# Designs tried in a protein design chat: miniprotein binders against q56419. Part 19

Target 1, 326 residues: q56419
Amino acid sequence: MEGRTLEEVQEEVFKRHGVLVPKKELEDLAKALEEAGLLLTEKVEARLKEEEEKLKRERPMRLAGLSYPEGEREARAFLEAFRASYPGEGEEARVLLMPHLEPSRVPEVYGAALAALEKTPPPERIYLVGVAHRPLKEKAAALPVPFQTPFGPALPDLPALQALDALLPFELFNTPLAFREEHSLELPLFFLKGRFPEARVLPLLVARRSPELGEALKVVLRDFPGLLVLAVDLSHVGPRFGDTPLTRTLAEEARRRDLGFLERLAEGEPEAALAFLGANPTRIDGVEVVASLLPLLRERKGKVLAHRLDLEAPTLSAVGAGTLVL

## First folded at step 13 (miniprotein)

Design wb56
Fold by OpenDDE base, look of step 16:
Structure wb56 (fold): chain B 326 residues (1-326), chain A 120 residues (1-120)
Amino acid sequence: as target 1 above (326 residues)
Amino acid sequence: SAEELAKELEELLKKIEELLRKIIELAEKGKFDEAIERVDKFIRLLEELIEKLKELVKNPLTKLLAEMIEELARAILELVFEVKDLLKQGRTEDAIEMIEEILKAIKLILEMVKKIAELA
């Protein structure tokens, strides 16, 4: 409880509204909830400690059987179906921007990513940069363990991860629990591992813009070449994100911002892409990732392969997703 | 209204309670896969509960109470993953014990939500 006691709140309610809240009954219930909360907190702490110890060995699948099939055969059929959902041809990627949204919402966008991967020579390693949806201790983090997939474990590139850590002004291997449920890595990794089974992975999360990360990665990529993947979503608009229900005007603005962002990235102008968003009123998810990777995105020309603004009908909200190759 | 929302929360909490009891029953019968499916349903309902609690923020008193409930609900959510793991490991007794504790916490939340409704 941030600083205010139930008693202080009762006094405030009485002063403002003239209503005397039954103090004793609420106090007894509040105390019972607090006691129950303390007991559960001890168990939560024990559980989190156990999970952290497990994450020293591997990152298990969390979305298998939910977002994608658990079985390898079914997972391969899933990949083929997603690829089939995109009727276009891909292009070779040195940098791939792809979504991390629930795959079933934007199948053709993932299909476009798969099409790009078909034209991409198998990399030795994949630098997979996701968005931290939970707080990190540092601006960015990595988890140097195998990530489980239906296609077998995605093995970390420990030498490249160590080289990256050595160039950063902060400890890269921080906040392992942030990776436990982070879908921004798990969902893209399914597609990446399915196409490049032998590639090692550097699973990276960005919570806040880190120019140091981009400069460090630029150096590391010289000695440890690989595919750079930005696993980012685009606009987040509607009631789930603090807006009014989706309207034509709001959807048009979200699309304008998404496409204007992607097009400027495709022209090799990542600073112009960020400047175009300004205060980011449609909440493009990938802003902090792009801001961190500027040195790797500059002067790279590419192509937008797909874009979708997907409506979540139950909440009248929408999320933008795109696929860009550089 | 806060009263209408409180009634919706009460209904949701009753569904959650029934679901927890069903998970115990399935676990006791050795139907672990079915139990795990119900645990996943529990997670979704609990997430819905947490989102609905955010709507109670309009009154300072209801806000404080909602925050207390949300903290407990988040703690429950973390324990659900342990329940799933215990069920997968065949540690039925440990899983049931944990679900029973969660059930006690859900009952307390229900009582608090009823009090919020009375104050609205």
Scores: ipSAE 0.087, ipTM 0.585, lowest interface PAE 2.8, mean pLDDT 87
Fold by ESMFold2, look of step 16:
Structure wb56 (fold): chain B 326 residues (1-326), chain A 120 residues (1-120)
Amino acid sequence: as target 1 above (326 residues)
Amino acid sequence: SAEELAKELEELLKKIEELLRKIIELAEKGKFDEAIERVDKFIRLLEELIEKLKELVKNPLTKLLAEMIEELARAILELVFEVKDLLKQGRTEDAIEMIEEILKAIKLILEMVKKIAELA
């Protein structure tokens, strides 16, 4: 091969692999496939640019008519029904852990969150921390725009968001498209906005644990007090999540892991809660958020108000949800 | 065998073409929920196509051609998610325009699959 042209080498390799199709016809078809692919990719990019431009101005409702009612009157009745699903009393929350799972699947868990909010003085702002289900350019992100709800727009707390951004080693406003379909913010926000219609919001997502986020939030919360909400789900078990079929034993383990995690958080021991999970064999969703927010959770004692491990019958899988006040 | 796999791909692509035409019909009639259900089925068929292409890529005689098909199929998959969003918004003409481009791309894939079958 030494001293041969690239074309001669390529021709020799090509012949050894036995392609018998006329070269011109194959090249024309291959070029057509490549050109079609580029065209379709350009159309996707144009659509995403269109959606991203909208997200720089506002975040529209995506789940109205699907997970909650679109109309304000019906939405208020919906909130009351959820509160009634939890007959107990709440406690004042300085930190609230609540789910982002489909509300109809865990009505009493959302009801417990509403009960806690009844005992909580209306905050000036809500730090709403969800879990990114789409990749972020950084470990965490925010979107500093109004989020539409049936109760009107949830306005961003721009001064607090700007203060947070200034303290981080990365740009906080980094991935608008990740918020496009992010239910971990939209579903809890429906309940929070319904109960605290005047509160501004810091809509935050965590993709990967960020100790820097927790330290920065500790500083920002001193100057901009408000309610901290961890909008997270718990165990994810069964075939949808890569397990063998869901068994009674696996479900019992998932419940034990969920409750043990929540109880350790309630004792003010977030590091112990994370250590209890080990390799996280039931895939508790909240670990990256808790690991990010350690400075805000240490030594803060509270109570588990509700828990449910809910079965997804079509997939023979289950997801855990809980309500914790600190 | 590679020949059997290519024949399965041809059958799958024909089902996909029929499904895409049905989606257009439903969208034109304003039956958006039904159209979206068929889009979900199309997505599953497209994912099956991509998975079968990974098996064909293992064959050294057809590897290059199968990789080219897979690249286009992945571009189609990305666009289909946007078609679904357009249908949810009731943007019928925009959705149909994109489905027609997808149909053209599916036709090219079918042509290349037939060439792979001839090589096998």
Scores: ipSAE 0.650, ipTM 0.909, lowest interface PAE 0.7, mean pLDDT 89

## First folded at step 15 (miniprotein)

Design fa1
Fold by OpenDDE base, look of step 16:
Structure fa1 (fold): chain B 326 residues (1-326), chain A 105 residues (1-105)
Amino acid sequence: as target 1 above (326 residues)
Amino acid sequence: TEEERLFELLFKYAREYLREGYESGNPEILRLAIELFKAALEIAKRTGDPEREALVLWSLAAAYFELGDKEEARKYAREALRIAEKKGDEDVIEYAEELLRELED
């Protein structure tokens, strides 16, 4: 490959694929692509710039009509159906861990989250911390714009976001394009907005563990109290995730890790939860989020309300999902 | 070896793109994943590592399935199944046969 800069490759990958590969990973990827004889092209940059400019105003729904209904009436019926799928009662949450998986795959897990929200006094604001499935420029990011939902826009808490930004050693408002299609925020937000229509939201993404984020949020939460929501999935196993087909053994291991992780979180021992996972061989999605929020999770006891390892039969893969209240 | 290192790198990124493509629904990301997996597959074949080969083949099957190409998905799943059969991986064989049935409908 002639002298393309890593930035050009990054730009091209971003352009072609909407993926911002971090420079370090980009070096490896660029090398891999070069060694694989794969070439990247320039045309997608202008479109991405336009999309970035749009994200300065609002984050539109991407999954309306796909993962959830677009219309408000239908969306409310959807919420009720999901709540009905969980036969139990919830508990008041100060911290809610809930999935971001396709809702139809784990309805009772979302139902458990809704049950918890029913027992939770309406918060003034929701700190919604999702997983960045796309690279971020920094360890974490926020998008300080309205997020569209069938229940109306989820409005950002700008004062709280600004307070958070001021306490972070990096620019919080980075990588707006990472939010464009990030379902880890959109899907949970549907349920949260539906239950708490008046709550403002701090949409946060974590790409890499940021202890600074947890410490900063701990301070911000004193002046700007609210519900903390961890929108994370659990184990990802099978061919879709680079494993062999799901076996009984692999499924049992995934469940063991999921439940062991959640139970330790429920005991107020987030460091023990992380340590329990070790190298995270079943690829629990929420590790970097939990690692970032340790100061907020310590000594908080709670309850696991639901867990499911959901099989995707066509790919012989499975994803773990859980609902935890603290 | 350099080839093993390259395989691991290609497979790592392919897996990440496969996940991202799945989660985003972006077919271009899935196509990138497929190309990286194909490159990894060639290395696995060249190095004579059937375990790595099978791993890539299953991932390719998943990627093509996600793209809506059931024909190619079946092709790669069958090739992976053949490796599993040679190994005597009964659990994998059972699941693969089930998958193939689902891909035929």
Scores: ipSAE 0.461, ipTM 0.820, lowest interface PAE 1.0, mean pLDDT 87
Fold by ESMFold2, look of step 15:
Structure fa1 (fold): chain B 326 residues (1-326), chain A 105 residues (1-105)
Amino acid sequence: as target 1 above (326 residues)
Amino acid sequence: TEEERLFELLFKYAREYLREGYESGNPEILRLAIELFKAALEIAKRTGDPEREALVLWSLAAAYFELGDKEEARKYAREALRIAEKKGDEDVIEYAEELLRELED
């Protein structure tokens, strides 16, 4: 939405919705956007260029002091508190599915992820695949720079990233600004870096399903073995997401969709998991990631360690989160 | 109609911005979503569509709650509750009263 003209908005609306909007109604929309101060101005454009240049060197913490402690000692204590929130034992993971929802809302789900990491031999590298919340220029993207954490920088695995880029039909390093505020990488990375301080990271985002990404990753993982992490949330239901108010029926449906999706993944049947969701009526967040990574998920059996549908009564909305090891 | 098409367009963009604002915590994106929902609300009121009106009102309450504006959130939630009470929608009434209790804190 940065830097759009009225004509560009009209064309995007047509492409997205298949309907041309009359110019007067689009002008009314533009007036609303001006009131919100989000139309690109020269000042905003210059700031975005400066931020993009910095992101080509490193990705700073955005959520320290908000979602997790900034200080290293407090951050270590925070990790242990989350592990304690899950009383069970983990299992070794070759693939880990974990959330990117605010950690304080689903502490036992993150705790289950820590329990799995406890049983997992320290990997040389982590393939961290999140969900792009900002548009990407391509179906997927990476940012090959250190990501700052309270435990020190998570260093990129440059050889593995270059190998991945070479196998894709598009430029992998294509949208640095999309990483600026991307919590689907930052929140899981806090936990991963805390447990595996020496592992390098491939920070990846998926915007739209890319079968090419999954095939390329299967090849890269053979030569650059490591832990594959799907950093995804599950159902999103209620008015916060443009839905009707949460009811008992909608909450039960969201739980059923979440668990059915996870259980089918745990059976090594990712196509069946996607088919089970159909039109995805509860808007499970991770479908594009799973659809991209089918070659890496097929025939891998495992276990659902935790699930929570986090109910937000003040907004009559809910978000699901789960932990799955394969 | 042309107004119905505009409602659908405004609502779809507002919904995406609400989700984006919710996930990023960015108040400017939430304010954009609010402006689009307000435009959609006026269309729903003009066309006499209480189901669309209630949907937008709940979304506005959620957006204002995320902004930390509990007074506005309460206002829109109560307006949406009045529609649910006219319809006798017990499930919606139950959860709406939970919302209002939280906002009184």
Scores: ipSAE 0.012, ipTM 0.520, lowest interface PAE 8.3, mean pLDDT 85

Design fb87
Fold by ESMFold2, look of step 17:
Structure fb87 (fold): chain B 326 residues (1-326), chain A 105 residues (1-105)
Amino acid sequence: as target 1 above (326 residues)
Amino acid sequence: TEEERRFEELFKYAREYLREGYESGNPEILRQAIELFKEALEIAKRTGDPEREALVLWYLAAAYFELGDKEEARKYAREALRIAEKYGDEDVIEYAEELLWELED
């Protein structure tokens, strides 16, 4: 590797792990070295392996005290506040689409999800399908360990996860480090665990569309019935996301694409929802998950309970979030 | 050049980290994005590319805005505006002015 420069070390770590470590962090690590001949790459690799080993046993809270309260009493009050921000009633969900965006940005959208959960009989398990924000070794991944929450650990449904792994043409348990910071599972899980404390979880990530995942899940759901949750965000527009400035026209386009996508899903027409987006010019986050799960979404009719395009005027950017029950 | 390729890599991943930080509310990820933007900024300065410099400065301002660090956000937004006005970058002028509007107390 000849990791003689910090840039070379940075590149090597990225090639091996898909993590781009800032040079400042590498400099700080290099200052900690005391013995001659210890390569900086070896120190970074040891740190990453230690984190990976920890993740093979449990996934700790990363957002407690930031996005939601750390204490259980405060966390329960937090849930009730979010429910109150949505004044409507929910409907029973066999499939729930909900966001993974920072909850304080779209409180009524999470409130709508809670309203749906109120109408939903407690499931034995929840298939929680998020969006990988870091590279996976395969199209999809799971982490079959307890995920910590303020309400206690969300326990994995190991038999269902093992059945799923057996049906896939790739190893499902493939990229533990990708789960380390993954908010698309942690944020929705807070709400789900708070409402269904006894449900086990299948924590799944999709990086790239996998028709195999959807077909396998269709089989697994017959033997292991449960609630399917698509934890996805919608449009991402504006300079924050590498786009032109948010204009009224761009915001209207983003809303139209978000709602058109959700409405077609609500009609049981997931292929039409994907076709409606075309090249996905507003960068709807949920496309890869929906494309993976087509067999589970076809012919399931339902209702859009909430939608918000969260405008961040100071950065001329916006992100859409919605709640859909099927 | 290799410096220009390095800038594009850093800038791309810094924006991905900024998106993750925005979506998750995780200040550690936001700080990682900031450090990558600072690396990209140094390259833009070394290569004498004021359009890239102004844009990266605005991204730094946006990242500090997300952290709630108003002083750093103002600092970088003002610097982005100064450069963008000097070189006629209408997009970054708009970006910086909108952010500064929010940051005025």
Scores: ipSAE 0.490, ipTM 0.805, lowest interface PAE 2.6, mean pLDDT 89
Fold by OpenDDE base, look of step 16:
Order: sequence, then structure tokens, then C-alpha cells
Structure fb87 (fold): chain B 326 residues (1-326), chain A 105 residues (1-105)
Amino acid sequence: as target 1 above (326 residues)
Amino acid sequence: TEEERRFEELFKYAREYLREGYESGNPEILRQAIELFKEALEIAKRTGDPEREALVLWYLAAAYFELGDKEEARKYAREALRIAEKYGDEDVIEYAEELLWELED
């Protein structure tokens, strides 16, 4: 049996676990093995198992020193700078939609989120719903462990997580490796933990629309009230995402879709927001999250606080980000 | 063909990692994208598909740009441009020219 290439092993691991093991790591593992292929796969699986076991204890920071400062003092200064980038005042949020894009790209959008959080009484818990950029075994997942931040660990609300799991037709605590590097939770959590240091967190990922999640959360929120946060980005347009270069027309279409989506959410019409997008040709990434949380978004009126279509000039591409309070 | 299927799969995943790397700013994810693009590039070269080759080269350039490696970004952008011009790929020509312009000090 011709030994699988490192690339084939990498692909297999990715398909199975949603984790891309760096080629260098595979090479190091392979060098430690006299035989490539099955033995390498076994060793990779063993390492992934070890990582899964570590993730049973805590989720370490992955983007500290990159997307945000690692040190608490610097992190606080970072928060203040982002808040300062938004000149407006926020509103009290029961539901907050905010971005998960690299913060430096859309500072005023994060600033708007911080402004909303300033007007929000400290919640006992935060339901943080991100987008799974890696495959999940189920439509949604949770990781019931502390998430490290520069402000200390964000502690899980285990009772609320357990209550949620009990109401779902699938195992909520699935695919822990998908959380390892998921920025859609880590980035918004930085801002949330910085503002609400004592709040417990329910870190949730959505890979596919799960109406069951929204219904279950609606029940759980009765007994376990808290702030609901949708950590989602908006349109993704340009060559990086398979489109033609960003034109005025394409940018206008992206903005139209982003704002049309957010405005309909602000009116308490999440189904209309989804319908407005249709096939989602500008690739709003928050669609599956919103589709999962319909019961929690219905009839809630709110306000769009910020929107930006951020241009990456070298790739002629752009990403939309927004902040919505409900 | 099996090679074409593998190319499309690698290229798809590489773009997904590039997107995630862009969104997160995580350089390790970008490095992973680069490795996948390199593998896709080798397939494109082997299969003799210059359109796919030029496109992958541009994506490599973009990935290196995001990683902050301007030297490698320029290298791959120039190669993308060269191949695209040779085969008349107007889209990649535009993409590569723009990236090269941004890379010029």
C-alpha cells in the first residue's frame, strides 16, 4: 500500500476533524516515524486527541499579540481606542449583532458594539453565537470550558449549557477542535469580557441553520437570562471570494444587502431579512446564525449602530461588518 | 480526472483558509493556506492548465501579502502576471497588476 503523502494525511485529518495540521508539524511527526501513511495518521490522531483533552480544560488565546494585545493593560487601552473610534452613543442591548472580522479593519463597528455594551446592564451570562469556519459534527456546537482572554478567563455557564444540551436533538458538546482556532468567538469575546468581566459565557458555534437551537435557547433564556450576541460578518465580495474586482456596482450591492439585512433585523423581521438575501450572492456569513435564532429575533425592534464595507485594496475585495442592537 | 478533482478540492480549501486567515489575522492559518495553494499549483503545472496556474499564483501572492511577506508576494504576483499575459487571462492580469502596484514602495 503506497504510503499516504503528508498532504493526503493533512486532507484526511481536515475532512475528519476540521483541523488542518501544519505541514511542518506533519513533517516533524513523519520524521519521528520510520513509515509515513497509517502510522502518521495514527500519530496525528493521537496528537489531536491530546489537544481535545486539553480543550476539556480550557481554550487558550490564539490571537493574543496578533489581533489584540496579550497584556491586560494594553488590552484595556485597546478597548478604549476602539470605543473612541465610534463617535456615537449606544443603546441598551438584549441582542447584539457584532462583527468577528479582524478588529483593526473595522474599528468603529467594534466601537459601536462597545457603545451599546456601555448602555447595557451587566448580564449574568452571555450567549455568544459565532460562525463555524470549520466543519462541525452537528449543526451547532458548544465548548463548555474557560476561554482565556487578557482580562482573565471567560468562565462557562455550565448549568445553562447543560439545560441547552438537554433540549437539543443532537449532542451540543461536539467537535471541540473546531473551537481551537475559531476567531468568530475569540475576537468578540475580547470585547465582551473586557466590558463584562464577571459575566459567564456560553460559547456557541453554528455551522448550519438549526431551528432547534433557537427554540431551545428561547426556553433556556427563560430560566437563564442573559445577553445574546451574534458574532457575524456581512458581505464578502471580490476576487478573494470568487467575484470580479470590487466595482462601484458590486460595492453598492454589498452595502444594499448588508444594510437591507440589518434594517429588517432592526424591524424585528428576521425572516424578511433572510428572504431579502435570497441566494445570498454577496455571501453574508451571518445567515446560518440568524436562521438558527429566528425565535429570539422575531418582533424585537432595534437600531443599526454602524456599518462598514472594508476594502482590502491589494485583493480588490471587501468585507462588510455591522453592529445592530435589539 | 482525479488530479482535476484534487486540484479543485485543494484550491477550495486553500481559499477557505485564506479567508479565515484574512478575517482572523492568524498567520498560521495563512501559512496553511499557502501550503495548500502550493500543492494546487504543482497539480496545475503538472496538468498543464495555465489558467489555473495563473490564478493559484495570484492567490499565493495574496496570501503572502496578507502574511506580510512582500518579497514572496511580489514574486508570485509577477509570475501570475507573466502566465496570465501569455495566455490572455484578463482577470488575473488585472488582479496581479493591482497587487503589484500595492506592493510597489
Scores: ipSAE 0.425, ipTM 0.757, lowest interface PAE 1.2, mean pLDDT 89

